# VH-VL binders against Translin-1 (tsn1): the designs that were tried, part 24

Target 1, 220 residues: Translin-1 (tsn1), of Schizosaccharomyces pombe (q9p7v3)
Amino acid sequence: MNKSIFIQLQDQIDKEHSIREKLTAEVDLLDEKLRVLQLLLANCEQNLENQEEILEALEIIKSKTRGLAELASNFPYYKYNGVWDRSIQKVVYLYLLASWTGRLDKSLRPTYSLLSLSEVGQILQVPVFPEESTFHLSIEQYLHAVLSLCSELARQSVNSVISGNYHIPFEALNTIQKVHSSFQVLSLKNDSLRRHFDGLKYDLKRSEDVVYDLRIHKLV
Below, E stands for the ipSAE of ESMFold2; O stands for the ipSAE of OpenDDE; V2 stands for 0.75 times the mean of E and O plus 0.25 times the DockQ between their complexes.

## First folded at step 7 (VH-VL)

Design c2 (from c1 with heavy chain S55R S106D, light chain S92Y; framework fv_ofatumumab; at its last look DockQ between E and O 0.02; V2 from the best seeds 0.00; counts 0 for: pae E 20.8 > 2, off the site)
Fold by OpenDDE, look of step 7:
Order: C-alpha cells, then sequence, then structure tokens
Structure c2 (fold): chain C 220 residues (1-220), chain A 122 residues (1-122), chain B 107 residues (1-107)
C-alpha cells in the first residue's frame, strides 16, 4: 500500500527530527568537554602544572569532533549545521588559544601566532573547503573563533600583568592588531560576524590600555 | 580473509596519466577509510592520500596535491587513484591500505595490498 | 608536518636478544602512533597501533610503549623472522608521516 503524500511528508519530518536529535546529543557531549578545556585554559599562564589535563582534554575534544564530523557527513551540511556551528566555533577557538599560549603540546612554548584554518583542520583531522556538502570547518566558524581568541587575549593580558608576565600584553596586542587589520580588508556579509567584529574594537582598546599602563610604570 | 589487490601500474613517460585501482574483499569496505602509500625503490614509506568511508574527508600529500585524485566506489568495493602529470619522482610501488578502525576514526593501516609498480621514465 | 626520527638507523643483533627501537616525533602525537614491519619484497605489516596496542596475530614478544613524542618498539627475544625494516607512523596530524625506518639485521 502506497503512503499518502502527507504521510510521506510526516515521515520526512520525523526523520529530520531524529537526525537533529542524534546530532544534538553528540554536540552536547562535546560541549561538556569544551567547558572543561575552557576552564583549564582560562589562566594558563599562571599554571603550567595542568598541562596533562589540557592535553587530555584536547585529545578528547579532537576525538569527539572527529566523531561528530563523520556522523554529520551522512547528511547535508547546510541543512543541519545549525546544530553544531557554535560548538565547532568554540572547538576552533580553544585550539587557537591552546596553540597561541603554547599549551597544544608538551613543549609548553607559546607561539603567539595564529593557526590558519587549514592548520586547525589538519590538527583536528576534519576537512576544510570540501568539494561536497559534507561536514567541514567553515570560514565563518574560523573567523568567529579568531575574534573570540582576541577577546580572550585581551582578558588574559590583564591577568598576566598581575602574575608578572609583562611580555604577554605586548604579544596579545600584536596579535589583536594584526587580526583587526586583516578583518578590515574582508568583505563580511554575515551580520553575526559583523557584529562580532565590532566588538574587536573594544578588545583592541583594552589591550592597548594594558600596554600603555605597563609603559607608564616602566615595567616594559 | 581481508584482502586488497592493486592494479593499474606500468611504465609511462613524464606528463602522462595513470589510474590505479584497488579491489577490496573480506570486509565491509564502506565502513573504512582507505589509504594510498607509496615506496620508491630502496626508500621508505610515503603517505600519498586518504579518503574517508563516504568521501566526506579527502587528504593529499603536498607532493601530489593538484595532480592526484583519490576516489572510491563502495558498491564495487574499489579504491582508485587517478595520477595526472606524472613525474620521475612519482616512481614507486603503490600500496592500497585499509584503515584499522571504522568510518568514524582514522588510525593506522592494518591491511596492505601487494602493491602495484608505477615507473615514470622518459 | 610532524617529523618522525627513528633510531638507530641500523641495529645488529642475534637471535634471542632483546631489540629496542626508538621513534621520536618533532611534536606531540599523543598515542596516534603505529609500528610496521617490512621484509624484503613484502608489504608492510602492522605490529602496533595507538602506541601500545598489538595488532591481531602479532606475537607477544612485540610490544610498544610511549606517548607524546617518544616511542619505543621492543622485541623481547628476537626470532630469525624478525630481522627486517621497521617503520613508525603518526596519524595525529595531516599529512600522515612515517619514520625513515630502522633496519634490524642479524649480527
Amino acid sequence: as target 1 above (220 residues)
Amino acid sequence: EVQLVESGGGLVQPGRSLRLSCAASGFTFSDYAMHWVRQAPGKGLEWVSTISWNRGSIYYADSVKGRFTISRDNAKKSLYLQMNSLRAEDTALYYCAKDIYGKYFDYGMDVWGQGTTVTVSS
Amino acid sequence: EIVLTQSPATLSLSPGERATLSCRASQSVSDYLAWYQQKPGQAPRLLIYDASNRATGIPARFSGSGSGTDFTLTISSLEPEDFAVYYCQQYYDWPLTFGQGTRLEIK
């Protein structure tokens, strides 16, 4: 017996809902791990003893992200990307932060540099710029992550002064300035990204103020 | 028994093209990422390309990027490597290899074919 | 790329002896490291994956250890069939990379 048109439509609705639920469940698990890593990296300049925990968290997040990527690759990317966009953005952000602060590996050597989208993709072993509409790290996710990094660097620059790490504010300012200049040449069409970029001005000012204070006090 | 059988190798002049094939049997082909690895005469192993179970993820070594194309047909349980603009340095024994774990993770290579020889010479 | 450096380049031992092979990564690969054995005229054979897991059918005399940047393959008591070239490989980052190999030869 053939199903009526409306029954078929309902079946499709149910199927899509089921897919979203499955994806959401995986994202929720990922989010839990992201919170842990975020906390570990919040004051990373002050505590090097938590490196093992950070590496473990990074590895778990990598694994979870890869699992999500493979699962999501069964479905059209643009139909379901809303389920994981924010979480994946956060994944990218945390890896950028870990790399910038030298917490990505056992070397514990800050790079004070920005990983590219391709490099993040390589580290996470997830695709970027795919030919097919499958799971990938998007440019928008990366750009949001970079902006989030700048905000965090501005925040941590203040904390670093308190801890006596007076070089961090300069490195942070340098990174934020470069990001600011780079974004100015981008044609941003995404409203969310434009709004987020507007916030970068505040972060830049904040970072400049920290450096200014250090200079006044002849600490640098 | 898990088995991989490569074919398509041969002698070609620089600038020419070859297409390698790998026939898989003994396992659920569609559940695993597949790899191409090559070994130049008297040299070590060099990763060439990887393709995930559903082609959602594809990766190439820088040495072959833009020239080689990896693909797969899960229905035919076959892996392919289209090699264009071949160079002398592409001369090698080309292995097809199965990933250890299922489609959700890429790990090492637990099963290798016997390889097919590609010789690029003028 | 992550560079894997194997040492020694050549190891000369006798049957019954213990063999220790080293693989060092230029950066952390966590436990995403495999060991392969290759005999002349044969395809590589997986020995160890995830740094310490022995592959199916691999004798117990083979063991892997290490994490991060330093890894070791140990053969507790060498058999005549164990003399071959051994490669380590990381699958933590793209591109996948192999070590240059260690040749285990009979003394």
Scores: ipSAE 0.000, ipTM 0.510, lowest interface PAE 13.4, mean pLDDT 90
Fold by ESMFold2, look of step 7:
Structure c2 (fold): chain C 220 residues (1-220), chain A 122 residues (1-122), chain B 107 residues (1-107)
Amino acid sequence: as target 1 above (220 residues)
Amino acid sequence: EVQLVESGGGLVQPGRSLRLSCAASGFTFSDYAMHWVRQAPGKGLEWVSTISWNRGSIYYADSVKGRFTISRDNAKKSLYLQMNSLRAEDTALYYCAKDIYGKYFDYGMDVWGQGTTVTVSS
Amino acid sequence: EIVLTQSPATLSLSPGERATLSCRASQSVSDYLAWYQQKPGQAPRLLIYDASNRATGIPARFSGSGSGTDFTLTISSLEPEDFAVYYCQQYYDWPLTFGQGTRLEIK
């Protein structure tokens, strides 16, 4: 048996481990800021004074996402993209949420609509449809982010009634209905994405129930 | 006594700008959504724009989108409409209106001002 | 956008008669519909909100009914002061829209 073959394999294992350690360290720094932004956006309609913190977190996340993209460009994209896939989904999701709630800029004007994948890429300054196999925002990351947004909007719909913001439940229902209809025309081959979409009906029902309860109470 | 008083109307040439103001009194201005509604001479009512109490929801009619900007200053109890790139079809009496319900729900408009006239002609 | 069509365009009636004004929406607006009265040279006055609720200070002779797409404003016994233009308005979805108005003439 030839031990030099296994020495060469061990060298490659060590190299790949070092690459994964570098990428993971950068992803961990990004994840710290994602956690902060997620907390800031959870009830942002009640706390307009935290807008500076939100904008700072968004800018740091943008900077770290671009830093990750630069680091990742040194290595084969499809070999390592699993390291950041979940974190990039969350970046997209939080940008969608920030836009929907009016926290993406100083205007504080909710869009009550979805940023497109292309718009998110433009905002983050990251490619979405590269001609080469380089770091980019994937369609699957975006679709998962849209579904996660719907779950959060259904949850915030309940909280907005408690805090006295009755407009949000109607806008949330409208958005979830549009997503539900749009996804029905997609051919979802990815098992994870299909299962995520299957759960959307529960978000839709939760949002519908909130709107129904608002109508009934107003009639009394 | 709840009152809304509009000002800033006038005669202006096409392509120029005007800023309308609405001074509110007799209610807690910061609790209510506010509206601009216009009425061209001899015509019906046309909604122009709405701004929520906290500026979190802002909407515009398609005919003014991109040209008009609604804003409010809750400390001064004032509503504003910045009208840019004015056209002849913007000629109307502009009303400021208060939403009937408080902070979080847009309903009908229970208090209206007497309006300020904007005339756009060359 | 949701189009509100009011009928009739003009309604000529005598004092003491019942007036029935109609508003039809191009899609359901649930009960998110208001009625306004506008007299010549005056700002509109809110009469009815949420299809059937009288606004503060509105006389009981004014009533609203309907839901979905078909709405009615009824004035049970006309007074001379009821000569005006009447508008319906939906606030179900953006943009907010008004009907074209019904002119109520006292004969």
Scores: ipSAE 0.000, ipTM 0.417, lowest interface PAE 20.8, mean pLDDT 86
ESMFold2 (binder alone), look of step 7: mean pLDDT 93; pTM 0.951

Design c3 (from c1 with heavy chain S55K K103E F105W; framework fv_ofatumumab; at its last look DockQ between E and O 0.02; V2 from the best seeds 0.00; counts 0 for: pae E 19.1 > 2, off the site)
Fold by ESMFold2, look of step 7:
Structure c3 (fold): chain C 220 residues (1-220), chain A 122 residues (1-122), chain B 107 residues (1-107)
Amino acid sequence: as target 1 above (220 residues)
Amino acid sequence: EVQLVESGGGLVQPGRSLRLSCAASGFTFSDYAMHWVRQAPGKGLEWVSTISWNKGSIYYADSVKGRFTISRDNAKKSLYLQMNSLRAEDTALYYCAKDIYGEYWSYGMDVWGQGTTVTVSS
Amino acid sequence: EIVLTQSPATLSLSPGERATLSCRASQSVSDYLAWYQQKPGQAPRLLIYDASNRATGIPARFSGSGSGTDFTLTISSLEPEDFAVYYCQQYSDWPLTFGQGTRLEIK
């Protein structure tokens, strides 16, 4: 067997490892900023003074997402997309949450509404329906993000009662109900996505219980 | 009773500054987006600026961008418009207006003050 | 920038008559359109939002219709207090813009 063939194979292995290292480094920097924004938005109902921090974090995340897209465009998309898949899901999720809570500058939708996949792509300036296999937001990333949003809305619904914000539980329930109905017409063949959707019923029940308790105790 | 009362208007020379205030009462001020709208003598309505309930979204008409600054103090239930580098064309009656909703997006301006007059002339 | 063009500029009618005021947008504003009434020496008063929803305290004789680019305010039976200037205003996109107004006057 010619040893030069094996040296060539090892060179390709090293090159692919180097590419993954570069992409992972960018994703790690993005993940750090995603964690900060997630904490800010989780407390935003209770902390009205953090809006400047939220907008700053959103802009940093947009910039880092664009930087990742530029770097990733130098390489085959489907060979490396697993490196950023979960982090991009979280980018989409946090933009949906920022828009829903009224914390997103120049949102394309009113407060308490869902951005579409296309609208998120427009805001981030990232393709969503490319004809070629280039960096883009996928349907599966968006669907996971919508489900994660519902879980957070159910959580914030509970906390908003403690803070005396009795309007939020009704808006959260309305959104979760719409998502639940919309997902029932989808054929979910992805096992991870199907399992994520199966958990939505618990978020729905949690949100329903909050609204029921408010009505029974005449707090609204 | 929901009320908005503007103040701080007056006669100023071009290039000078003026600060308008709007005092709100009868509603939870911190839940609502607020607007400034102006009306030149004998003319129609012109939107000037909007600030969201949480100060996170601020918008200006092109004619005032860079010269005017909108702000709010939710604890004092007050809206402000700092007007710098005033020009003759800024002469108008300035209204403070409340948006229908406390949400980010505008749905219409359901409560208006009586306005405060700004006159810019030399 | 979305330009709103109102017509007619002046509408002269008698009490009891039906008034129809038009507002045309330079591009689609969906249903994000409001109507205001302004009497001399007074602040504007919101009549209609989202093209067709009456604001709180507005009499049923006021109705709005339309979507996209063409909108209509209708006053089914004019009362003496309805003679004023009417403005449409869009909130589909920034900057927010008003129409130039339609003056509704007593014949």
Scores: ipSAE 0.000, ipTM 0.419, lowest interface PAE 19.1, mean pLDDT 86
Fold by OpenDDE, look of step 7:
Structure c3 (fold): chain C 220 residues (1-220), chain A 122 residues (1-122), chain B 107 residues (1-107)
Amino acid sequence: as target 1 above (220 residues)
Amino acid sequence: EVQLVESGGGLVQPGRSLRLSCAASGFTFSDYAMHWVRQAPGKGLEWVSTISWNKGSIYYADSVKGRFTISRDNAKKSLYLQMNSLRAEDTALYYCAKDIYGEYWSYGMDVWGQGTTVTVSS
Amino acid sequence: EIVLTQSPATLSLSPGERATLSCRASQSVSDYLAWYQQKPGQAPRLLIYDASNRATGIPARFSGSGSGTDFTLTISSLEPEDFAVYYCQQYSDWPLTFGQGTRLEIK
């Protein structure tokens, strides 16, 4: 088509905008479901009666994530990843939390372990190491999610004590310590990750304090 | 006027190969995902394959996965379907179809060709 | 896969009458649903996309409604040229799937 250069540029701008709008719409729907799951998993060690709802929410989020992945795979990843990065990070985080707390499946058995990026990808059926031009779970998203998990574990440690689950703080501390040690060996070039990692120190301290308090009071 | 014209159909024996082509005109071909849909005689519509505008996404029906290959040449404004290891159940009228939205999420088909007939028989 | 079930299989009506065609999905497809018309010996023609958007050139008598799992194609007043087979199609998930079709025939 013999369009002027400027018309062509405008067309490209318009297309990009439209793509972003479509992606945003899907992400917004995903975010709504993420909020639901986040609430369900909040202090989930206190109540197992909501397991059915959790599993349903997990499936919905999986479906939505896969849908987003399919949509996004039509476009250059790094051109549009800003639209979904935070949401996908949250997806990964919630799946990590669900797995850690034993809410990922019908077993209802806490693992107190960290799913790998590959495992998360397998669960979500989303690529983790594909070509850069296609949708994938990124290392950065995963690392952010792990840090978010640590923060949540620190938070839930306090609540678990209130509920009389005195073993949770120890498991949480163990996980946070391992994450902290692991991150120290990483060469983080991303400023966002660095900042987020700095917050981990506080989470670690919180977790330690909870455990120490339990020991002092001879509750464990 | 948007137009799609399929070609390459014919009568083949089981196990043989055919290559279908679809020539597009009247729109910016490189902006749209393209699809193959087939219809067996007297039957309904069955999705076969989809390829995105930039070839970043390719999808196949389970019935043809591993046997068929969709491809496109944006410079030639052409869509292709390489069909290998053909079976009797692959007998159908094969349509190429244009996606509704350019570079957008859709995978509905707003323009269809008239189709090319593939008959697989011993 | 998402199964689309159309009803009725056959609908017999007269010109001027209102036609209501149903498409039900085995799971939610949001609004990612299209309707097609196919006349004998012709390629399918897009009627409705995104559940309720009328395609270019489609007469106003055609309308689509619904979301999630239940969808309806309505022809307010049938014209002689409207007697054909109608298909719904979802594009919410892979694989893309079509309904089995509804044949609209003249009474």
Scores: ipSAE 0.000, ipTM 0.521, lowest interface PAE 12.0, mean pLDDT 90
ESMFold2 (binder alone), look of step 7: mean pLDDT 93; pTM 0.951

Design d2 (framework fv_praluzatamab; at its last look DockQ between E and O 0.02; V2 from the best seeds 0.00; counts 0 for: pae E 25.1 > 2, off the site)
Fold by ESMFold2, look of step 7:
Structure d2 (fold): chain C 220 residues (1-220), chain A 120 residues (1-120), chain B 112 residues (1-112)
Amino acid sequence: as target 1 above (220 residues)
Amino acid sequence: QITLKESGPTLVKPTQTLTLTCTFSGFSLSTSGVGVGWIRQPPGKALEWLANIYWRDDKHYSPSLKSRLTITKDTSKNQVVLTITNVDPVDTATYYCARSYSEFWYFDYWGQGTLVTVSS
Amino acid sequence: DIVMTQSPLSLPVTPGEPASISCRSSQSLLHSEGYNYLYWYLQKPGQSPQLLIYLGSDRASGVPDRFSGSGSGTDFTLKISRVEAEDVGVYYCMQALQTPYTFGQGTKLEIK
C-alpha cells in the first residue's frame, strides 16, 4: 500500500478543517451580536428608549458581516458558504425587522414595508447577484428572512393588542398578505424554503384572527 | 417537469472505454449551485456514487475510481458525459444520472437508469 | 471512507402497521454547522431511487407525512407510521459529509 497517497489526503483534510474553524470562529462572534439585536427588537414597539442600543448593534453586525465577507473572499465560496448561511439569513431578517419597525435610524418611523434584496445589500455593503464565486447575499437567504419576518410580525401583532397598540395588527396583516401572494407565484425548488413557506399560512391565520377580534370587539 | 435520461451502449467488452450521456430537461447547469452526478448499481447490490459536476465545472470523483473516470458537461445542450476507461466485468451495473444541489449535496431527481453489461 | 450500516436488511410488514429502519455511520455525520448530512432514498421495484428525507429529518417534496426521519450523529432512523402497499421497495441511507459519498446496503421492505 502507498503511504504517500494517504499523507497527501490528510494534508487536504487538515487544510479544509482549518479553514472551516477560522470561518466558524468569525460566524460565532457574529451570532453573539445577532442574539443581542434579536432580543432588543423583540418588544421594540413597547420600548423606544433602547434605540441607541439597537443602532449600535446594527453597526456592529454590519461591520462583522463585512469582515466575514473579506475573510471568505480568500476561499472558494460554494465550498464554505454553509458555514455562514444561517447567520447571514438572520442578519437579513433583523435588518428587515428593524426597517419595518422604524428602528433602522433615529427617525423611529416604521416603514411597514419590506426592504428589497438589493436595498439590504446596499445597506450592508455586500454584493447581491455576483457573476463571480464570491461572498454575497443569496436569494434563498433573503426569502427565508422574509418568511421569518412574517412569523415575527404575527407574534408582535398579538403582543401589540396586549399593550394597546392596535395599528400594528393591520399593518402586519397587510405585509403578510403581500408576502403570501408573492410567494404563491414563485417556483420554489428548495425543499427547506418550501417547508418554511408552508408555515406561512399559520402566521397569516394568526394575524387575521387578531384583526378579526379587534373588529368584533370594536377596539378600532 | 424535471427529467434526466441516460444513454449509451448496453454491452461493452473488457478493456474498452464506456461512454454514458445524461440528457436532462426542466433545469440548466447555468443555474447557480446546480450539478449532475452519476451513481451505479451492480445487479443485486447497493448504490455506488461515481462522480459529480457542478455549474462552474468543478468536478468530484470517487477516489477509488478517479483514474478511470472523466466527467464533462455541455451546458448549452443540457448534457453531462461520463467516461469509464478499461472496463471490467465488475463495472456491470445500472448507471443513473441524478440532479445534485451544491448546498447539501443530495440527489433529488434521478434518471430511469441504463444497464451496462461488461463481458467478452 | 464512511461506512453506512443498515438494519434490518429485510423487513416484512403487515399493511397498516408501522415500520422502522436503522442506519448507523462509522463516524458522526453532524457537522459543526448543525446539519446531519444523512439522506434516505426509496427504490421501488423496477424504478429509480427517489429522495425521501434530506438532512436526517426533512421530508422531500411530495413525500407523505407518514414518513419521518430522526437521529443525529451516528444513529439515524426512518419510520413509516402506517405502511401502504406502495411503500414496498429497497430503502437506502446515504451520507454526504465527505467524499466518497456512501450508501447503506439497503433494506428491502416487503408485504407479509
Scores: ipSAE 0.000, ipTM 0.396, lowest interface PAE 25.1, mean pLDDT 86
Fold by OpenDDE, look of step 7:
Structure d2 (fold): chain C 220 residues (1-220), chain A 120 residues (1-120), chain B 112 residues (1-112)
Amino acid sequence: as target 1 above (220 residues)
Amino acid sequence: QITLKESGPTLVKPTQTLTLTCTFSGFSLSTSGVGVGWIRQPPGKALEWLANIYWRDDKHYSPSLKSRLTITKDTSKNQVVLTITNVDPVDTATYYCARSYSEFWYFDYWGQGTLVTVSS
Amino acid sequence: DIVMTQSPLSLPVTPGEPASISCRSSQSLLHSEGYNYLYWYLQKPGQSPQLLIYLGSDRASGVPDRFSGSGSGTDFTLKISRVEAEDVGVYYCMQALQTPYTFGQGTKLEIK
């Protein structure tokens, strides 16, 4: 057995580790900005008060995402996508949420609408549906983001009722219903997505309950 | 096809308890927004709403009759039961059950009604 | 309780002629979102009530277009453009703005 084989393997291990570290560093920076935007978007009632901050955060995240995309494009996507998958899902999710709540440019989509994967790619200036060797927004990331959006909409529906914003729960329900119907026709092969989709039923029920309460009180 | 049918005694003595059952098909009380209501009509008189029950088991009663009314549902049997205690001849009426929906708050499907006479 | 008042209580009509029934509520049935919680029912002789109009102006499924509902706030009108023999019965308005849901006295439409 040639000892040189192990040396070569170690070199590869070190190289891969170095790449992962570099990617992780960028993802960490991105995650910090995502946390900021998450807080800013935590309440739909704050649209007017923090709109400038939201726009700034969105631009920063866009820039960071593009930077990550550039860096990641130097490496095989399938080998290292585990480093950024969750973060990118969150990026997509937050942009979906921002758009849905009318915090993005209205010229892109109307309020309470769901951005498509292509639209998100266009906004972020990141490729979608490319070869697996190139950095891209994946279908799985998008679908997870949509499900996360539904959960958040269900959550914020309750908060909106407390604040007296009664149109939000109705729009949220409408969106969740559409998403639920759309997902039912998808053949999901990913176990993670299946599990996440199972959670959507609960979100739908929650949203239905909120809307019903409003209707019972003739608020909508 | 949506159908509702009222069942119960057609003759009740004063002070007794009247129990009416609404059996329905074509829809479920497990469905969000769905409800069933009871409306009665004394002979030759106008309609009077009594009570509603919804899929979440929320119950609404006519305030004037609240103390005497109890509405319950059995989702598995597609049945809604209305109980009226301490009946009086004034409670003589045709009793209808009807489907209600929280989206519109109307009664869109009605049973054929059952005439209940309260007499000694 | 919200009081619903219909007029007239008796409405003899010649077939082919139009008919109009008025319903007034003791308080506004107009919701802030623009809905009027006013409904029209028809009870044909020997039958159960059937829904004609909901939310003031929307025609229920299967209801002929000769029926129309109008009005807002406290004053509502049911119109039949051309009365047919099958339109005979008692018409009721109902409010569902608040419990108890209350009905009008009923308007008996008869053929002359």
Scores: ipSAE 0.218, ipTM 0.676, lowest interface PAE 1.4, mean pLDDT 92
ESMFold2 (binder alone), look of step 7: mean pLDDT 94; pTM 0.953

